# VH-VL binders against q9m1h8: the designs that were tried, part 38

Target 1, 233 residues: q9m1h8
Amino acid sequence: MEETMAEEGCCENVESTFDDGTNCISKTEDTGGIESKRFYLARTTAFEMLRDRGYEVNEAELSLTLSEFRSVFGEKPELERLRICVPLRSDPKKKILVVFMGTEPITVKSVRALHIQISNNVGLHAMILVLQSKMNHFAQKALTTFPFTVETFPIEDLLVNITKHIQQPKIEILNKEEKEQLLRKHALEDKQLPYLQEKDSFVRYYGLKKKQVVKITYSKEPVGDFVTYRCII
Below, E stands for the ipSAE of ESMFold2; O stands for the ipSAE of OpenDDE; V2 stands for 0.75 times the mean of E and O plus 0.25 times the DockQ between their complexes.

## First folded at step 18 (VH-VL; framework fv_ecleralimab)

Design P5 (at its last look DockQ between E and O 0.64; V2 from the best seeds 0.67)
Fold by ESMFold2, look of step 18:
Structure P5 (fold): chain C 233 residues (1-233), chain A 120 residues (1-120), chain B 107 residues (1-107)
Amino acid sequence: as target 1 above (233 residues)
Amino acid sequence: EVQLVESGGGLVKPGGSLRLSCAASGFTFSNAWMHWVRQAPGKGLEWVGRIKSKTEGGKTDYAAPVKGRFTISRDDSKNTLYLQMNSLKTEDTAVYYCARDYDYWYFDYWGQGTLVTVSS
Amino acid sequence: SYELTQPLSVSVALGQTARITCSGDNIGSKYVHWYQQKPGQAPVLVIYDDSDRPSGIPERFSGSNSGNTATLTISRAQAGDEADYYCQVWDSSSDYVFGGGTKLTVL
């Protein structure tokens, strides 16, 4: 990727309406700095989320600092350069694309343009749109024309990684074989497991679908581990 | 578009053997659990057995009437499911369907079937 | 072994609503799937997970499941709906289980 040096700590600020624009020794953050920080936070969370979903993510992306991010992408990043495309570790022919959308309203025209733009991306099996504006009903319906599942996240939902909070349980997703063995072992039927709603923050973070089962481990030293299983509904 | 095409059916005498094939296209065959389901003439559907995806261990399971006589295998490089039928009995006479179990335990796509007739 | 029971036949007048039942012990704890099979043809999935329709299945096909009975409902029956219908579940002890099938006749 092209590395771009960024200048920080001078020129203008967002907290002063009377900034003269020539004060290079100003220590105030400008509006461009706020935008770059939001994209940095959201992009870092997206990489962590993709890693946790089983995609091959470069460690350098996970450890990238805000300063390094600004050196590469600038204070007002070009959104197309922010895109993430990484392969699934278990099947490297399958890729996921993360697209950062602008502040303009998202319409059917916007979705159609995106569809054309990505038409040559071989092996794409999923897409995530990071939104800065509301998506109208027609645009949401247009997403179903993609040959794969498209998820949407408001950028605000990615500014903090919810899995890093204290007392969050360990979550492991069962594959179909593991789910079958669980049910057989306990003589249970599919609907007899406790449920998690598809809208739950952890469900959304891991991109879980209905009927998937998660193993939830509540770890409290010295008390020990408590394991429960829940089915997405 | 998902397609499943069976072949290899025919007339065979009791005690004989036959191998069925199911050619798959339009999906990632290696990720799917694949099944054989049969239907005797004028009768209902009967599950025969399955083979799980290789990524989940490739385990096979069989219905009691065919255990020890039938063997299910898959060749993911050729997108092909197989059913080896040995020690055939007249009660094995049926149309044999291959079916895809991609989600949780139902058959979303079926082949057109191949007829196996076991008769002297 | 887990068993599913269906009526052998159901008749419906053209344009009327047909209901085909599938009975099993605590079938409401399982997801029920329905297949349509026309003479000489392979089965086709028409309902999965009790009430969901695959792409291409008309909305007049619907399903429900509670207690010991699941029901496939075909509203505004058409001549082309005449077929055999099978219910199916997965059971933790019996694996894949089919009902005996119901012949739907459209008069």
Scores: ipSAE 0.571, ipTM 0.866, lowest interface PAE 1.7, mean pLDDT 86
Fold by OpenDDE, look of step 18:
Structure P5 (fold): chain C 233 residues (1-233), chain A 120 residues (1-120), chain B 107 residues (1-107)
Amino acid sequence: as target 1 above (233 residues)
Amino acid sequence: EVQLVESGGGLVKPGGSLRLSCAASGFTFSNAWMHWVRQAPGKGLEWVGRIKSKTEGGKTDYAAPVKGRFTISRDDSKNTLYLQMNSLKTEDTAVYYCARDYDYWYFDYWGQGTLVTVSS
Amino acid sequence: SYELTQPLSVSVALGQTARITCSGDNIGSKYVHWYQQKPGQAPVLVIYDDSDRPSGIPERFSGSNSGNTATLTISRAQAGDEADYYCQVWDSSSDYVFGGGTKLTVL
């Protein structure tokens, strides 16, 4: 009677607690609390983005806590109150407007209404629309009727600042002279540089334009700094 | 509206000198690279030279045929581009255009040009 | 020196499509720009960066660039399209280079 000792292999469930600092929005937050939090995150990221694009941003807006945000804007913020209008540091006569759109489908009518609403804003040279709904093709076409550049961001893209999660390489945008020198130095043609697409989240965040060149410096210990150049296409 | 207006063209003898001006308006002149392009009668376009923005070093470059004889300068306070032409040759006879290079290496706006005639 | 080659002339019937070529070594690796010049007028930018169109330029104007040839295409040619057309590039060794120009005749 050979007692076959069944070796119960203790599968130690290594619960790898990936402490992904994604604060699980606890399911118990009131729907209003979730909405206000989304606007807080998106608006904060928008300010950071504008700062990084060279706009004049009040530091108080960057340091605003969720609690303070809710105290000012409430649990159900009025979209018009969330608007950001800031001047360019290099040219204070040039302003950018950030507009938060509602959850309703964005139509040509919506775009025209917005155009009328902002027509009195002097010095607008750019606008960002933060979208909570899909924009149809006709509405997209209507954006080209503005006398300045209009960018669109799904609100989801602004809930997290993409620049904070990556061991952020040092990024420098080359001016025209620096780009020319780079191309001459390496006997390169404009399209021979490694590229980033305009739709890239990084490119969109920084508001980079076609043919701009960025210098990206990666610091890798112990090897040192690695530099690469990319052109926007 | 962007405008470029050339002036100073005329008749000059070989070996003579002439100074062209280009008055710019409707944009931030100080940020633009400015160029001179010429066109001999019945011929194509020929790049003459450029001046970069002051913020990007304000350097000048010239085409080989005019190098050492022509000088490009700018007065940002007056929104004016200049072309000093010395030791003029008959081959320098052309309509001279000022042009803006505001983006990357193309001419988005042109003046109407000014005629320079070098003749004995 | 870098050189751009254009045909001396191109003819197109009214309402037809004109194609003007600009040839250069590896021109596809450069951005090509196109200018229209009417008699006694200054050049006007009609295409930049191979295919982008300035404001006010009709959609009939389009550009492409690949390999060793860039092409300006003018669809539904009009009498007002009769002009000289110049291609232009920037080159790291030659700076700003123009093609010799192409006379477009609308028949």
Scores: ipSAE 0.795, ipTM 0.958, lowest interface PAE 0.6, mean pLDDT 91
ESMFold2 (binder alone), look of step 18: mean pLDDT 95; pTM 0.959

Design P6 (at its last look DockQ between E and O 0.71; V2 from the best seeds 0.00; counts 0 for: pae E 2.2 > 2)
Fold by ESMFold2, look of step 18:
Structure P6 (fold): chain C 233 residues (1-233), chain A 120 residues (1-120), chain B 107 residues (1-107)
Amino acid sequence: as target 1 above (233 residues)
Amino acid sequence: EVQLVESGGGLVKPGGSLRLSCAASGFTFSNYWMHWVRQAPGKGLEWVGRIKSKTEGGTTDYAAPVKGRFTISRDDSKNTLYLQMNSLKTEDTAVYYCARDYDYWYFDYWGQGTLVTVSS
Amino acid sequence: SYELTQPLSVSVALGQTARITCSGDNIGSKYVHWYQQKPGQAPVLVIYDDSDRPSGIPERFSGSNSGNTATLTISRAQAGDEADYYCQVWDSSSDYVFGGGTKLTVL
């Protein structure tokens, strides 16, 4: 029979009529299944994040199940096949690339190799690295040599989409003109708005940059909305 | 490589008019607020005015000394910024720079300037 | 209207540190930007957002801003640093405001 279950030896019992379909597995052997699920979760969150940032994302990617993911990519996905490259809706000539990194330490050599690897990708204006390992100071500095913004996310930060687990107030990102009018209306200067730090999960999720302003509207019973503004720093 | 090239400067009599152009290249001109900044000979820099991107209303604003006399416009299809200067005064004598407003309200690239001399 | 005040001139010995100040009421509430202008040339951005350097500006250039004073610092001054330096802010009532400029002389 070609359908044989492994016998792992955590069981000591009876050779009765009982089925020998034992699944006693050391923790070492279950790491592959866990990693494929982690890639699935992180990749799904990445697509949702890119959609919410205004990129054109195929709805099929957002609804992909774990079973379908494993059917396409396998239980041990080839990381290069997991890459995401999607255009910005407002300017389809601009594309963002998401790269899933391996477990090896990320060094200057790793960053340079990545740079060469993507050198022919037309229209890249941003890149996200999904990390499974520490990135040292020299590797972080090497990322600044790219001709576009490079963001990094530990894969653990993408296993859950934080925006789905919270009742969210209405969020509006102000453009530069709207920010200028806000400051003039209240006779405020740039640094006098309340701050939202660049490390904040919300800031990282939407890819917000220093000096952008968000308008946050909370619906308040019974009268109306409570509005606050935060400036990224 | 970002480039801004001004042209149209010259000698004009008080009360006259002159139109400056700024040809832009190396970036998506239509996405940026654009400015004119001037510098009288031997003096400091003085903001003249700006025009916002079309998507943010395309509106203009001017420094008080030039309001009502100067008009800023843009042609995004030609990547060109314009300054129409009317009712010129000797105090308007300056090098006029075209400048790009990159982020929140500073000028990351400047042209080399064009000299306007208002003299009888 | 909002005004920025700079000293008319500053001198520094070759290899020493120059400091150019820009004073304004509560300037620390604003982001300060600095431009270098050599004779006959257009201004060049050397510091933005108080302390950030554009690509290509050496780390000898640094900036700070607090209270009523922003400072451009040029360490290990070179002959090529001799120029006029302007500070600039955006102000909610006065828009774009430049300081009067400071002539840096490297001795």
Scores: ipSAE 0.483, ipTM 0.826, lowest interface PAE 2.2, mean pLDDT 86
Fold by OpenDDE, look of step 18:
Structure P6 (fold): chain C 233 residues (1-233), chain A 120 residues (1-120), chain B 107 residues (1-107)
Amino acid sequence: as target 1 above (233 residues)
Amino acid sequence: EVQLVESGGGLVKPGGSLRLSCAASGFTFSNYWMHWVRQAPGKGLEWVGRIKSKTEGGTTDYAAPVKGRFTISRDDSKNTLYLQMNSLKTEDTAVYYCARDYDYWYFDYWGQGTLVTVSS
Amino acid sequence: SYELTQPLSVSVALGQTARITCSGDNIGSKYVHWYQQKPGQAPVLVIYDDSDRPSGIPERFSGSNSGNTATLTISRAQAGDEADYYCQVWDSSSDYVFGGGTKLTVL
């Protein structure tokens, strides 16, 4: 079976006009209803993302309906109550925190206040900030003062789970051994693999890091499975 | 804080054997690939060999000059890396460093090393 | 076997910029790492993955890698930068490969 490394030409950004079903939010829904729906969608996607990253997520959080969400959090959720803190399945001592930010501009002061607020959290090894406003350069720099990695997501990026789109390939993250075997098998260097950029939405969703390799399996009927490898750069 | 502390170095005759140890602390030792790197007096760094994590097969690889004579092993319960050196040669005289492979293919932490002298 | 070539020595005046090269066949397709070693001390990682700095390494240390040559650049050289510097790569056939090392002298 000749693994033809198909030169995937420039995948034209099929701007799939995802008809953002978000536009069908009828103008008649109470402003509170829209806000609660946004948080519901973002929080749900965040849980799915965390699950897919290997964190321990309660299935009840994934199956929560909008109605149930509103029953628990109200039409105007308190941002602190929306926070997610879950352990890594492989290391329960490592926790990730998801923080939902307000609509106010995020400043260095805001970041410092958050740092103080979470300082008592033991075992945090990562944090995700869900942003509703732009973060300035100084605030971004202030995020580097945390003793762990901080990721930022615009809330808009979490309103839809990118992995739920039709015809998504199977993704497998190679471990270090598997990567080495791949490189040796093909006499390749790290930079000779086809690449994905760190800014790619897929890379961000899965929290992939530089030099990680993913195995992507496309199932196309009637041709069968096509496998490709991508390295994160 | 990550610490690596080598021990077991000393004077040995050609054809002799020596066992080095590296005590690791400040990190989950079992999750990391570990290496031995040596440096002959007044010479450069030379990779000796590695052992992978148990979760990734725990296999070992060796540089050509030491292959068949040296054995790397680990005891994850003791956070300790070992280098068994047999059939030692004068050219094996070096400071031996324990090093951690943190990510992909580089050494982010090193021990202070232990001197092995092979002399008649 | 894959080989890395470094100059034996480089001299730099205090406050000037030092450049240490590491040459290897198609080294630009590899990630290059750099270690500093002071006399009687263990090596310290100063650059990894061509240009990334470990925590605690000054910004005056930088790296680049292209074609057949990687370069460690030390701007505003200080007396404390006098050391041996080693480049290192991983190779699919040779595993972990070090350069011969470069002695940096600060004048």
Scores: ipSAE 0.780, ipTM 0.954, lowest interface PAE 0.6, mean pLDDT 91
ESMFold2 (binder alone), look of step 18: mean pLDDT 94; pTM 0.951

## First folded at step 19 (VH-VL; framework fv_ecleralimab)

Design Q2 (at its last look DockQ between E and O 0.69; V2 from the best seeds 0.67)
Fold by OpenDDE, look of step 19:
Parts: C-alpha cells; sequence; structure tokens
Structure Q2 (fold): chain C 233 residues (1-233), chain A 120 residues (1-120), chain B 107 residues (1-107)
C-alpha cells in the first residue's frame, strides 16, 4: 500500500505590487476652490465640445488656466457670467447658448424664467443646459417649448472631456449625399450600419442626431488608418 | 411657415411639352432636396424625381417611367423648382406635387399640387 | 424593384384602434414614413423614421417597424382620420418607393 505522497506544489503568490499611483486628490481644497474648479472644467469642456461641433470658439477660452479662470470669475462664479454664446462657423447667424444652472431643483418655473430671460437673444438655434440638479419630467417637457433644440448635460459629464480619454479618432460627419453614396456603395440600409445610440456620451458630445453617419478614422501606427462608419440610432 | 406652391399644370396633347413650377417659401430652399411626386386620378402616389442641393452636387434622379423625358431643375435665387416634361403620354396624367426632403429621404412638406392632363 | 404592399382598405369603429400595415422585404432594416391624404388634398406626413411624429400630429398616431412589416397605428379613431394612408421608404436600388395606399374608413 504505497502511500504516494502528493507533492503540494507551493504556488508562490507573486504579489505584483501594482503601485497604483492614484494621486489621492487631497480632501483639503477649500469648498470654494472645488466649486470654481468644477465650473472651470465644465466650461472648458463645453468650449471644446462647441469647437468640435463646428462653432466659432476663441482659442483663449480653450487655453484658459484655472488660475486665470478664478481671476476672471472668482471662487464663486456668477452663473450668468459663465454663459457661452458662440456662432456656428458655417452660419454666423446661428448661435448656440450654454447656460449653467444652479444647484436648486429645476422646475417648470425655472425653465420659463430662463425662456423669458433669453427671449431677446437673436439668432439662437440651439441651447445647452449644464445641470447641477435633477430635472423633473415637467421641466423636461417645458424644454420642448423653446423654438430651438435644447440639450441637457449633467455637469459631471463635462468635468472630463470624453474625447481626450479615447484614442482621438478623426471624426467626420457625412452629409446626405455622402451617406447615400456610402449606402449605395455597400448595398446597405441605414439600420445595417454599425450604430451608436443617441444617448451615447460620444454622440452627445458631438451633438449627433438620429440617422447621421459618422466616419471614424483610427490611426494606429504602424498598421495605418482604420476607417469605420457608424449610424446614429 | 413652409409653403410650396405648384403651377403650370393644364391640358396638353400626347407628345406635347409642359413646364411646371414650384415656388418655395418659409425655409432655406437652397439646402433642401426637392422632389416631384405625382398621383394619377384615383391612384396612389408615385415618385417622379428629385434634385439635390447645390452644396451636395445638385444632381438629379428620375423614376424609370419618366427618365429621358422629364427634367428637374432649380433656381435657388428664385426659390423655385421646375419640372420640364417632354414627350408627354396619356399615362402622365396626374396631379403633380412638389415636396421637400430636408432630412433623410422623406417628404415633410408638400404643395397642393397642379393637375396635368394629357389627352388627345 | 423594391415594392411595398398595403391592404386596400381598413375599417375601424369610432373610438377604436386602427392598424394599417406596410409589408416589404426586410423593411425592418429601412426607415418607414407614413402619409395621410384626405380627398382632394395633398399628402401630409404623419409618421417619419418608423415612429417619430411631426409637430402638430396627434399622439394617437404611432408607428412601428420590424421584420417585413411596418404598422401605422391610429388609436381612438376619429371621423377626421378617414383618409388614404401611404407608407414610403428609400431604397438603394429603387430610390423613393410608396406603398399602394390604404383607405381607412371610420364607422
Amino acid sequence: as target 1 above (233 residues)
Amino acid sequence: EVQLVESGGGLVKPGGSLRLSCAASGFTFSKAWMHWVRQAPGKGLEWVGRIKSKTEGGTTDYAAPVKGRFTISRDDSKNTLYLQMNSLKTEDTAVYYCARDLDYWYFDYWGQGTLVTVSS
Amino acid sequence: SYELTQPLSVSVALGQTARITCSGDNIGSKYVHWYQQKPGQAPVLVIYDDSDRPSGIPERFSGSNSGNTATLTISRAQAGDEADYYCQVWDSSSDYVFGGGTKLTVL
């Protein structure tokens, strides 16, 4: 009865100390400092987004440092001063307005007040509301009463520019002719293209609409450029 | 308000010619793809042809039954769409509508139409 | 050529729900649009992109599209809904294609 001693192979647990250099953002930043930083980041991202959407953005706004921002707007910025109003490069008569909302709940009353406040703005064709609070269903419905498209962004979605974290592909929005040519060339229907949902952060950033097709070019050295098309659904 | 107003319809003999016009207002006409759609008496809708915006090539496409006989053109300075109809046939008898395609391949606005009657 | 098939007629009782179908090969892969045409009038867009409603179109009008069949649904049918209804698609080979139309009668 030979007791075959099963050699317990000591699997040496190589504790790979991944030094997660997650710089703990030290808790001690003054509450005012945090608020101003939040607005700075969101406003910067908003300008980047508007630029990437084809609006005319002053480069000085994109290069503004936090220190300069605080110098201009203070540690507790007035929300009205944070507003951005820029024209579309392709049509200077069309302007987009970015409005930063307060921390108070957004109500129908708030939306109506805003509507009255901006009623004198000529050439507005779009508006972006940067939200710091939840919008109720009634307030959302009230946004449809504007004569132009209103988009809403939680401020948290603007604290980081999503396009900077993704390998920055070249994005081109196809016109109707280009889309038609693409579909004909490949004998495809609209819904047969790879798709992006309207709620996708990328789609929202670029302000893409249903049925638009984007050409995405990825440059991968040394392999070269990879091109894909996606339709918004 | 978007308006499309067709004109130029009437009675014509087989083999004759007719030119329809569609006056557009209330939108940036030069950016719109414009179409002609027809409806024979008591029949369904039939696409006739289109003209794309000038910025997107300004090319024209036609349905097979009218190809080579009909010509669509536009004058953006006048906000006017045209349909030149040559070698008219009795089967071309219809109300002709101009329609706008501003988005993707549907007709969001229609004119009231103009009647073309081809009869001997 | 791409073809769309509609029933010739549909009847609905007042206040009931009407459903008008539009059939085509793999129509679910296309966007379907619907037009209402009353006698002696021009067509009016009532649904676009399968289910979207133009401004001014009542919520009673809805659309769906899957597989080989698109459907226009008219809830709480009114006498004013009596009309011809046409489905339409864009096709890469046939361009703009209309269905044959469906006469909706409200009883």
Scores: ipSAE 0.792, ipTM 0.949, lowest interface PAE 0.6, mean pLDDT 91
Fold by ESMFold2, look of step 19:
Structure Q2 (fold): chain C 233 residues (1-233), chain A 120 residues (1-120), chain B 107 residues (1-107)
Amino acid sequence: as target 1 above (233 residues)
Amino acid sequence: EVQLVESGGGLVKPGGSLRLSCAASGFTFSKAWMHWVRQAPGKGLEWVGRIKSKTEGGTTDYAAPVKGRFTISRDDSKNTLYLQMNSLKTEDTAVYYCARDLDYWYFDYWGQGTLVTVSS
Amino acid sequence: SYELTQPLSVSVALGQTARITCSGDNIGSKYVHWYQQKPGQAPVLVIYDDSDRPSGIPERFSGSNSGNTATLTISRAQAGDEADYYCQVWDSSSDYVFGGGTKLTVL
């Protein structure tokens, strides 16, 4: 009834049609198919990440299939159509913007153009750039001129959601008061908590900042909870 | 631009009372922990106490020399911090500063201070 | 109760490097913050978290902290650097603690 995996007949039809000096159609078809899947995976992970950070995310975006994604955006999606803009649940006037960058090198000119393009978006308090190319240090410096936090993620880091690879324990982010009480209770000083570096994938996924503390509760089946605390350095 | 402006200082006799105010602007006052820090003439800085944001419990803490005599409060609708000082002693003579604590336990902005003199 | 000790005064020749120390038991386990106070003025934060500089503070100001001593370093000292300098920590038992202050004199 059905062959395993993907439909091979579709590729054979396309490849057999052309016999010229350049394999243009097979190159663009192959690139388009792979590219749309990469954007689908990265965009889905971005929505999950924003939901986990406390943004209002439509459930339909989280359950979108690859087929449905391709029906809406095509097999070679236009990058501007992929952008995500969602409000923070705790303060709907605050929005985050996710921008998918192209394969060309990102320069100061690119950053300045983006700044101008988004200047009309009132309520923007954060931005995430999904990168497919290296960003030179001048472009990185230019990001600091934005009046809000700008984060960057290589698209490769978003092709899988790291929180779904192993059984995730319960995660709680401590506010400043909770951190203070923790330190007092254990007679600890700030630098004496076990640490996580800002570069850690877990830290970047939740958007944690230096000096924040996470409470990690892991449930071991034969026994109860195991609790650890980690401080961002 | 962040601004903190204290007022209410003056001359008072031992055993008397004063109420200080600190008007805040240029930031989300309700999210900040607010502090009072004092400096006796010719002396160093001394922490007096603080009040936490309402969302983190809104509780107050005081340095031992003032506990039970001083009360810190805040009015988030007016962006104002208060210090009620009762049973004043000559040792309470100082310039009183309000200070903002947004990050982890340091003071990034200070007011100009208001002088309280306690003498007979 | 936790205490911080600073020298009463430090002198530096114009254009030279000044170093102001702040001593405390195991101060290296804490983050140290530094304030500058000129006569008749409010304190101004110049270093936080041992070595970080707020916006607007010249890069001539730097800090370090290890063991029992934290140090504020002012390179290429200028006349305008003449002021009192205070170190400060948060301590789990004593809350907010300031050093006694150091008067920096630029000769």
Scores: ipSAE 0.533, ipTM 0.860, lowest interface PAE 1.8, mean pLDDT 86
ESMFold2 (binder alone), look of step 19: mean pLDDT 95; pTM 0.962

